# Miniprotein binders against Glycerol-3-phosphate dehydrogenase [NAD(P)+] (gpsA), part 1

Every score and structure here is a prediction.

Target 1, 321 residues: Glycerol-3-phosphate dehydrogenase [NAD(P)+] (gpsA), of Methanothermobacter thermautotrophicus (o26468)
Amino acid sequence: MMVTVIGAGSFGTAIAQVLSWNAEMVRLMARRSEVVENINRTRENSAYHPGVKLRDNIEATLMDGSVLEESEYVFMAVPSGNLRSIVRSMNSSLEDKKIVSCIKGIEHPGLKTMSSVIREETGSRTVFSISGPNFADELIRGMTSGITVGASTRYAREIAGLLKSPRIILDHSENVEGVEFCGILKNVYAVAMGILDGQITGENHRHSLLTLCFREMNLILNEMGYGELHDRFCGFGDFLLTSTTDKSRNRTLGLMLGKKMRLSEDSTITIESLRSIRAIRELTEGLELPVLEMVYQTMQEPENVNLYIREFQERISRPEF
Structure headers, positions and changes below count from the first letter of each chain, unless a header shows other numbers.
F, E and O stand for the ipSAE by ESMFold2-Fast, ESMFold2 and OpenDDE, each averaged over both directions (binder to target, target to binder). V2 = 0.75 x the mean of E and O + 0.25 x the DockQ between their complexes.
[cut] marks letters that were taken out.
Atom coordinates printed by the task and the answers are left out, and those that the model quotes come from them; centres of patches stay.

## First folded at step 6 (miniprotein)

Design BG2 (from BG1 with E69W W72E)
Fold by ESMFold2-Fast, scan of step 6:
Structure BG2 (fold): chain B 321 residues (1-321), chain A 105 residues (1-105)
Amino acid sequence: as target 1 above (321 residues)
Amino acid sequence: SEKEKIVEEFEKRMEEAEKLLLEAAKTGNREQAEELIEEAWEIAREARDYAKELGDPWLERLAWYMEYWIAETHFLIAEKFGDKEQARKSLEIMYEAREQIKKLT
């Protein structure tokens, strides 16, 4: 089987390496010719994964729909902001393909997951998703990672075959969009934990707040019809990873906000975080979401973070009984 | 393709409006905040009119989402300064934008 990965960034390169153990050939598509030349010449994508040798059956090429004809599966691993334009450039080549989204984002505006964007632009009936606690640098080095496969059972088995490894643990859901939505929610709650860690110390406090963040995430998942995903790798696993590690850019953003640090208005992560929060608020109108509201207020006015945290803590400390 | 360029240009304009809103929310000066909000409104109104002329429901929905966020930002600023009349107007705009988005989805 030939498989194509569109996007030769950090995650695209890592997933190509994983797929290369089970596919006859993996084509890894990059936007820039220097990346293609680096991979094909040195067997490394040194800009993203220095010192990691890629398997011989990985071939890098420029993004070009005309070379897709032999691929049965296409894995999308591009930045969410670029997905629609990339898919449009390859539209007719993707219509009959089985497409797996590896992208953790929501289109802004339109409130569409990446799989929804792909379906809309290609007309493909076979669009799937994967997500979980799977940092690219650990995944490419063969460290144990968990992945949720979002696909109907028939296709989930095929995708599992492509991802099969002693160091990859898989679980499954037929809820394609829900798997993707978990990735959006975990990023917002990582910002929340960053804000709280920036102002407050103490292990009891931190883990109590992690519990409240996860409970609110579950409330949103239930409202959206995705409640089954709470204990999957895309749900609990990825939530924990992103909320508790210094490697998370979203948690770091939160930490800066919690310390009243000036944010760059040009920051892509700040813009993406605000888009995700606005999308979630729109989708969950009528729900009482104290963590999300605290994050939103702090994003708008970080100089008042102490007030917003005080109001949040007053709200959550009222007895449930 | 032509459609890709149009979507990218539209998204770029929406990003410009979002930057204005972020600046408006951060400023402690009401007059400056209202100037930034009005600039964002000009972008959103032009975008919505353009989307309607193109007959593209996706781009029109995109423009209505921007109007929603402009109104929401204005609501938060109005609440901060105790302007109940502006807060009411902003809520009405948010409601209208949400209803239009539903019709275009």
Scores: ipSAE 0.000, ipTM 0.190, lowest interface PAE 16.4, mean pLDDT 82

Design BJ2 (from BJ1 with Y69E Y73W)
Fold by ESMFold2-Fast, scan of step 6:
Structure BJ2 (fold): chain B 321 residues (1-321), chain A 105 residues (1-105)
Amino acid sequence: as target 1 above (321 residues)
Amino acid sequence: SEKEKIVREFWKRMLEAYKLLEEAAETGNREQAEELIEEAWEIAREARDYAKELGDPELERRAWKMEYEIARWHFRIAEKFGDKEQALKSLEIMEEAVEQIKKLT
């Protein structure tokens, strides 16, 4: 089987390496010819994974729908902001393909997950998702990683076959969009844990608030009809990884905000975080989400973080009935 | 406390280097791009020093990856404007970063 990965960034390269163990050939599509040449000649995508030799059955190519004909599966690993334009440039070639989204993002306005955008642009009825605690640098090195496959059972088994390795642990759900949504939620709560860690440290404090963050995430999942995902790799696993590690840009953003530091509103991480928060707020109107509200207020005015933390603490200290 | 402070300083530098590199990639002005890249590089080296102080090879590897990315963009600018000396210097930094990452595995 030939498989194509669209997007030769950090995660796209890592998933291509994983897929290469089970696929006959993996095509890795990049936007720039320079990246294509570097991968094909040096066997490394050095900009993202320096020192990692890619398997010989990985072929890099420019983004070109005409070379998709031989691929049964297409894995989408491009930045969420570029997805619609990339899919539009290739949609006639993608219509009959089995497409797996590896992208953790939401389009706002419209509140569409990446799989929804793909389905809308291509008309494909076989659009799936994967997500979990799977940092690209660990995944490419064959370190144990958990992945939730969002697909109907038949296709989940096919995708599992492509991802199979002694170091990949798989679970599944038929909620394709729910698996993606978990990735959006975990990033927001990682910012929250960063903000809280930026203010005060203490193991009891940290883990009590981490529990509250996950509880609120679970409340949102239930409201969206995705409650079953709370204990999956895309749910609890990825939430825990992203909220407790210094490798997370979102948790680091939170740490900086907690120290009253403002990043440019034009930075990619800030734009993505705000888009996610706005989408979640719109989808969960009527729910009381004190953690999400604290994050939203702090991102708008980090100079006032002490006030927002105080208000947050007052709310969570009231006994529940 | 002291360890937590060092971790925060590491990631503060990493995030600032990412921001500067994004700005350098988006600007159409060579002088501005070179200034942003040079600032990003100084900051990435500070992050590496914090990772060394912390004794965390994974964080140090991440800092070297950042230096590699910064050097790669500097190389592209140097190539575009015919600065052969800077292009060679950037390639040397990229090669050193790859070797250091291998040692930290």
Scores: ipSAE 0.000, ipTM 0.215, lowest interface PAE 17.3, mean pLDDT 82

Design SE2 (from SE1 with W11E E15W)
Fold by ESMFold2-Fast, scan of step 6:
Structure SE2 (fold): chain B 321 residues (1-321), chain A 83 residues (1-83)
Amino acid sequence: as target 1 above (321 residues)
Amino acid sequence: SDEELAELIDELSEWVEYLALRIAWAMKTGNPEVIRRLAKRVDYMARYLQRLADQYGDPEIKEALEEARQILEIVKEYIESLE
């Protein structure tokens, strides 16, 4: 089987390496000819994974729909903001292809998950998702990682075959969009934990607030009809990883905001975070989400973070009984 | 192509910004090992940007390269202050 990965960024490169152990050939599509030339000549994607040699059955190409004919599975690993235009730029129809989204994001306006955007643009009825505690740098080096496969059982088994490794642990849900949505929620709550860790120290503090963050995430998942995902790798596992590690860009954003440091308004991570928060707020109108509200206020006015944290702490300390 | 080169520059600049942010936080925690690991990634990116600058001579590539070099100099100064 030939598979194609569209997007030769950090995660796209890592998942191509994983897939190369089980697929006969992996085609890794990049937007930039310099990346294609680097990979094919050196067997490295040095900008993202310096020192990691890619397997010989990985071939890099420019993004071109005409070479998709032989691929049964297509894995989408491009930035969420570029997905619609990239899919539209393909010369060949993706309608009959089995497409797996590896992208964690929401399109706003429209509040559409990446799998929904793919279905809309391609007409494919076989669109799936994967997500979990799977940092690209650890995944590409063969470190143990957990992945939730969002697909009906038949296709989940095929995808599991492509991802199969002694060091990849898989679980499953038929809730394709829910698996993606977990990735959006965990990023917001990672920012929250960063803000809180930036202000207050202590293990009791950290774990009490992690509990409240996960509880609020569960409220949102239940409201959206995704409650069964709470204990999956895409839910609890990825939430913990992203909220507790210094490797998380979202937690680091939170830490800086908690120290009253403002990033450029043009920063990609800031734009993505605000877009996600606004989408969640719109989808959950009527829910009381004190953690999300604290994050939203702090991102708009980080200089007032002490006030927002104090108000948040007063709110959560009121007995619920 | 020019469009593809612009996209590459934007993406590399975003990665430099991301690594700078993580390094800044690591400096606040005072963990030299984490700082050194992140700095090594910035160094690899700087070398890649240098090759692109040599090939294309583009001012935007040179600007991204200078940002990466500034980060590495800040890290060097910080590590020296701790040891």
Scores: ipSAE 0.000, ipTM 0.274, lowest interface PAE 14.5, mean pLDDT 80

Design SF2 (from SF1 with W37E E41W)
Fold by ESMFold2-Fast, scan of step 6:
Structure SF2 (fold): chain B 321 residues (1-321), chain A 83 residues (1-83)
Amino acid sequence: as target 1 above (321 residues)
Amino acid sequence: SDEELAQKIDRLSKRVEYLARYIARAMKTGNPEVIRELAEWVDYMALRLQWLADQYGDPEIKEALEEARQILEIVKEYIESLE
């Protein structure tokens, strides 16, 4: 089978490497010719994964819908903000393809998951998702990673075949959009844990608050009809990874906010996090979400983080019974 | 594409400058975990700037890369001083 990965960034390159073990050929589409030339000439995507040799059956090309004809599966690994325009440029070539979203984001306005955007633009009935504790740098180096496949059982088995490795652990759910939504929620709660870690000391304190963060995430998942996902790799696993590791940019953003540090006006991660929080607030209108509210207030006014944490602590210290 | 690249280079250069200020603040607070995490962001940016410098040879990219490397070295030295 021939597969195409659209987006030669950090994750796109990593997933292409994984897919190359099981596919006859992997086509990796990049927006910039410099990336295409680097990959094809040196067998390396140096900007994202220096020192990692890409398998010989990976071919880089510029983004071009005409090149999709022979691919059965297409994996989307572009920034969420660019997805709709990219899909629109290739929608005629994508309408009969099996499309797997690897993107952790939500469209705003519209409040649509990436798989929903793809379905709307292409009319495809075979749109799926994957997510889990799978840092690109560890995934590409063949370190053990967990991935949830969001697809009906038939397609989940086909996708599992493409991802199969002794170092990749798979689970699945038929809730395609739910798997994507877990990726959005875990990033927000990672910021929350960063903020709390920036202000509160002690392991008992830290893990009690981590528990509250996961409970609130689970409350949102239940409200959205995705409660089954809480114990999947996309749910619990990815939440833990992103909330507890020094490698998480979302947790680092939280730590900076917790220390009253101002982030750059050009910070993509701050813009993306605010977009996600606003979307979640709109989708869960009527729910009491004290952790999410604390994060929202702190991101708007980090200089007042001590006030927002005190108000949050007063709220959570009341017995739930 | 050339215009988009120029904008990306400008954004990366500004982010290096802002991170230097944030690291200085973090050093004043004495929190090594925050400093370590900021160092990873600087390292990531330095890597991307090096790749761009190799492709274009632009003096502004090379200057930003050198600034990023200097910041990273200061952070490393500070962390090592802690034990």
Scores: ipSAE 0.000, ipTM 0.229, lowest interface PAE 12.9, mean pLDDT 79

Design SF3 (from SF1 with Y18W W37Y)
Fold by ESMFold2-Fast, scan of step 6:
Structure SF3 (fold): chain B 321 residues (1-321), chain A 83 residues (1-83)
Amino acid sequence: as target 1 above (321 residues)
Amino acid sequence: SDEELAQKIDRLSKRVEWLARYIARAMKTGNPEVIRYLAEEVDYMALRLQWLADQYGDPEIKEALEEARQILEIVKEYIESLE
């Protein structure tokens, strides 16, 4: 089978490497000619994964819909903000393809997951998702990773075959959009844990608050009809990974906010985080979300983080019995 | 006011100091996205410090600005080494 990965960034390159063990050929599409030349000439995508040799059956190309004819599966691994324009540029080439979203983002305005954007722009009836504790740098080096496949059982088996490895653990859900939504939620709660870690030390403290963050995430998942995902790799696993590691850019954002650092208004991660928070609030009107509110207030006024954490802790410390 | 200026200088200096610690930690993980993000924040702080230095000439502001510039140069060299 020939597969195509659209997006030669960190994750796109890593998933191409994984797919290359099971596919006959993997086409890796990049926006920049410099990346294409680097991969094809050196077998390395140095900007993202220095020192990692890509398998010989990975061929890099510029983004070009005409090259898709032989691929049955297309994996989308582009930044969420670029997805709609990239899909539009591929024209009708994607309509008959089985498309797997690897993107953890939401469109706002519109409140659409990436799979929803793909369906809307392509008309494809076979759009799926994958998500889990699968940092690109560890995944590409063959370190054990967990992935939830969001697809109906028939297609989930085909996708599992493409991802199969002794070091990849798979679980499954038919809830395509729910798998993606878990990735959006875990990023917000990673910011929350960063804020809290920035102010207070102590393992009992840290894990008690991690528990409350996960409970609030579960409350949102239940409201959206995605409650069954809580114990999947896209749910609990990715939540833990992103909330507890120094590799997480969202947790690092939180750490900075917790240390009263005012962020640039043009910061990409700040824009993405605010977009996610606003989308979640709109989708979950009427829910009391103290962790999410603390994150939102702290992003607006990091100088007052001590006040927001105190207010948050006062709310959660009252016995509910 | 002098009090407001002193408070702004203290906040910016403390932010540069904490950011340097997080950049050093991020470099140990080798994640270029995190490092690039932190560099963007240092760059923003350097712009604010430059404006304040131009207006007030305070030695503490100039010292914080120089530290921010050094951090940016280290990050630039590190990111270039990854390519």
Scores: ipSAE 0.000, ipTM 0.243, lowest interface PAE 14.2, mean pLDDT 80

Design TG2 (from TG1 with E19W W23E)
Fold by ESMFold2-Fast, scan of step 6:
Structure TG2 (fold): chain B 321 residues (1-321), chain A 85 residues (1-85)
Amino acid sequence: as target 1 above (321 residues)
Amino acid sequence: SQELRKAIWELRLAVYEIWEALEEAMESGDPKAIRELYRALYDIRKAVRKLREALNTGDPEKFRQAVEEAQKILEEVQEVLKEYE
């Protein structure tokens, strides 16, 4: 089987390496000729993964729809903001292709998941997702990673075959959009944990609040009909990774807010976080979400974070049993 | 504009990491660490100022130069932070 990965950034390169163990050939598409030439000449994508040798059956090309004809599966690994323009720029139809989204994000107007955007732009009826605790730098080095495959059972088995490795642990859901939605929720709760960690350190404190964050995430998943995903790699696993590591940009945003630091209100991460919170509120009308409310208030006025945390603490400390 | 704002955001996140490392270095009394972390903080502040100036001029070439300089400074700062984390 020939597969194509569209996007030769950090994650695209890492997933291409993983796929190369099971596919006959992996075509890795990049926007810049410099990246193509470097990969094909040196067997390394040094700008993203210095010191990692790519397998010989990985061939880099410029983004060109004409080379897609032989590929059965296409993995999308481009920045969410560039997805539509990249798909539109390709001089070929993806309608009959099996497409797997590796993109963590949402489109701003209409809050469309990446799989929804792909279906809209390509017309493909076979669009899937993967998500989980899988930082690209660890994945490419063969460090153990967990991945949830969001696909109907038949296609999930094919995708699992492509990802198969003793260092990759797979689980499954038929809820393609739900797998993607977990990525939106984990980012909001990572900001929450950052805010809380920014105020006070303590292991009892941190893990009690992590429990409350995950419980609230579960309430939202259940309301959306995605409750089954709570214990999947895209759910619990990715939530933990993003909420507890210094590598997480969302947790770092939270840490800064917790220390009363105001980031530019024009920053992409701030805009995305606020949009996600407003969307979740609209989708879960009637639910009490104290963690989400605390994040929302803190993002509006980080100088008042101590007040918002006190109000949050009062709210969660009232016994209801 | 989006790339410029992202560069500013990334530099400001680095400021947070530098201040944490700087406070620890000050408490431990490591003069080399204090000096290098203050230099990194200065470099970031200078880069942010240049990026904001480029944003105000609307000149695409000055924009490109400012972004490239900011990326170079961010890489240098990350190396300093790696040494003291």
Scores: ipSAE 0.000, ipTM 0.123, lowest interface PAE 19.4, mean pLDDT 80

Design TG3 (from TG1 with W23Y Y42W)
Fold by ESMFold2-Fast, scan of step 6:
Structure TG3 (fold): chain B 321 residues (1-321), chain A 85 residues (1-85)
Amino acid sequence: as target 1 above (321 residues)
Amino acid sequence: SQELRKAIWELRLAVYEIEEALYEAMESGDPKAIRELYRALWDIRKAVRKLREALNTGDPEKFRQAVEEAQKILEEVQEVLKEYE
């Protein structure tokens, strides 16, 4: 059996390595010929994972829909902003494929998850998702990682077979879009924890606010019909990883905002974070979400972060019993 | 130390900026840019590793040295990024 990974970035390379243990051949598609040559010649994608030798059954190619005919499963690991154009460039080659989204993002405007974009563009009836606490650099080095497979039971078993490893822990949900949505929500709350960690950092303080962030995340999941995911790897697990580690880009962004540091407006992380926050705010209009409101206000006016934190503290200190 | 953690976070942010610049350089096929940005990426990752080690030891002298090295590497990397903006 052959599988294809579209996108030879950090995560695409890592998931290709994981899949290579169970697939006969993994085709890893890159946009740039230099990346293809580097991988095929040196067995390394040195720009993303220096010092990691890729397994011999991973073949790098340029992005080309005609090469997809041999693969049954396609894993999408491209930036969310590029997904629609990449899928369109593959023509109808993807229509009969089983497609797994590894992308955490929402299309705005339209408020569509990546799996929804793929279904719309390809007409495929077999579109799935994976998500969890799985930093690419740890995943590729074989460090234990948790992954939620978002698929109907039959396909979840097939995908589990492709991901199977002593170092991969799997759980499951049939709610494909919910699994993706958890990845978007956790990024917002990681920014929130970064902002708040810029204040008093005592143990009671930090964990009380982490609890409030997770409660608000769970409130949104319930409102969207995704409440069952709260204790999955894509829910609690990925929320904790992204909100508590120095390796998190979103948490680092939040810390800088909390210290009134100037943001690069052209940075990919800043653009993606703003897009996600705006999308979630639109989807949750009418809900009382003090953490999300504080993050939204701070992203718009970081100079006033201390005022927004004070307002947030006033709101959360009122007992509701 | 809060200052040590902040230095680690700033270096991690710089890693992502370099990865973005490297993506652009690889897409455009600029061998000089790829080489220089990859070297900068390696230097930052090495600095982050040393800072994490200093944090784990609790040694004040290692802390001072790690912060100074991180600041120096961050300045060098910012010069490289400025060239390939």
Scores: ipSAE 0.000, ipTM 0.165, lowest interface PAE 19.2, mean pLDDT 80

Design TG4 (from TG1 with W9F L13Y)
Fold by ESMFold2-Fast, scan of step 6:
Structure TG4 (fold): chain B 321 residues (1-321), chain A 85 residues (1-85)
Amino acid sequence: as target 1 above (321 residues)
Amino acid sequence: SQELRKAIFELRYAVYEIEEALWEAMESGDPKAIRELYRALYDIRKAVRKLREALNTGDPEKFRQAVEEAQKILEEVQEVLKEYE
């Protein structure tokens, strides 16, 4: 089987390495000729994974729909903001392909997941997702990672065969868009944990609040019809990873906000976080979401973080029973 | 350390800014921009690795050196970004 990965960034390169153990050939598509030349000449994608030798059956090419003909599966690993234009440029070649989204993002306006965007542009009926605690740098180095496969059972088994490894742990859901939505939610709650970690140094405090964050995430998942995902790798696993590590840009953003530091309003991370929060609020109108509200208020006015945390703590300390 | 968390955040943020700038440079076909942004991405990734290694040892001297190197790389990358963003 030939497999193509579209996007030779950090995650695209890592997933290509994983797929290369099970596929006969992996084609890794990059927009930049410098990346193609580097990979094919040196067996490394040095800008993203210096010192990691890529397997011989990985071949880099420029993005070109014409080379997709022999591939049965296509994995999409491009920035969310560029997905629609890339898919449009090769949509006739993608229509009959089994497409797996590896992207954690939402398109605004329309509040569309990446799988939805792919379906709209290609007309494909076989669009899937993967997500989980799978940082690219750890995945490519063969460190154990968990991945949820979002696909009907038939296709989930095929995708599992492509990802199969002693160091890859898989679980599954038929809810393709739900798997993607977990990736959006976890980033918001990672910001929340960053803000809260910045305030108090205490393990009881930290884990009590982490529990409340996950509980609120579950409320949203249930409201959206994605409740079964709470204990999957895309749910609990990725939430826990992103909320507790210094490798998470979202958690680190939260830490800075907790210290009354403001990033530019034009900052990519601030724009993405605010878009996600606004989308969630719109989709869950009527729910009481004290953690989400605290994050939203703090992002708008970090200089008043102490006020917003005080209000949040007063609200959560009232017994529900 | 607050200095460490700030450095890690700023490096991570710069990575995403570089990736967006690279997409724009690819659309415009600017070879100079592509080369400079690619190098900036490589340098930041290397700085992050050195910072993590310093954290693993717990050596205060190695920690200070890693933070200083990361800040220098971040400043150089921000100069490149200002030119292309």
Scores: ipSAE 0.000, ipTM 0.268, lowest interface PAE 16.0, mean pLDDT 81

Design TG7 (from TG1 with R12L R52L)
Fold by ESMFold2-Fast, scan of step 6:
Structure TG7 (fold): chain B 321 residues (1-321), chain A 85 residues (1-85)
Amino acid sequence: as target 1 above (321 residues)
Amino acid sequence: SQELRKAIWELLLAVYEIEEALWEAMESGDPKAIRELYRALYDIRKAVRKLLEALNTGDPEKFRQAVEEAQKILEEVQEVLKEYE
């Protein structure tokens, strides 16, 4: 089987390396000819993964739809903001392909997922997703990673075959959009944990709040019809990773807000976070979401974070039984 | 403490500027730009981790070291951004 990865960035390179163990050939598409030449000549994509030797069956090519003819699967690993234009440039070549989104992001205020964008632009009926606690730098080095495959059972088995390794643990859901939606929710709750970590905390306090964050995430997943995902790698696993690691930009944003710091109103992460929160609030109208409300209030007026934390603490201290 | 918060703010702002520059470098093409911007992103992540660790400890020495390293990395990153902006 020949597989194509569109996007030779950090994650695209890492997933290409993984796929190369099971595919006969992996085509790694880059936007620039110089990058293509360097990868093919040196066997490294040193801009993203210096010192990592790429397997011989990985061939870099330019982003060109005509080269897709022999590939059964196409993995999308480009920045979310560029997905629509890239898909449009490939056009008819993608209509008949099995497409897997590896992108953690959304388009439009209505939480339009990457799979939704792909379906809209290509008309393809075979669009899938993967997600989980799988940092590119750890994945490419063969460190154990968990991945949820969002696909109907037949296609999930094919995708699992392509991702199979002793160090990759897979689980599954037929809710393609749900798998992607987990990535949006985990980012919001990472901001929440950052805000709370900006205060003085103990281990018991921190993990009790982390439990409440996950419980609220699960409530939203249930409302959206994605409740089965709570204990999947895209749900629980990725939630834990991004809420507890210093590598998370969203958690760091939260920490700043918890310290009464205001980020630029023009910053991409602030705009994306507010957009996601507003969309979630609209989609879950009628639900009591004290964590989400605290994050929303704090992002509007970080100088008043102590007031919002006090209000949040009072709400969560009310017994549920 | 305010000095540490300012350092975190400036590093986070630089992260988004690097990500924007990385996409444009990938599209318009300078392999050296991509390598330097990628390394700048990695260095910033390391600096943020050290600053967050310093916030979690009361060690004045760790605070001073974290702030110094963050300022050094920020200066290097801003120099890269100037060249490729």
Scores: ipSAE 0.000, ipTM 0.324, lowest interface PAE 12.8, mean pLDDT 81

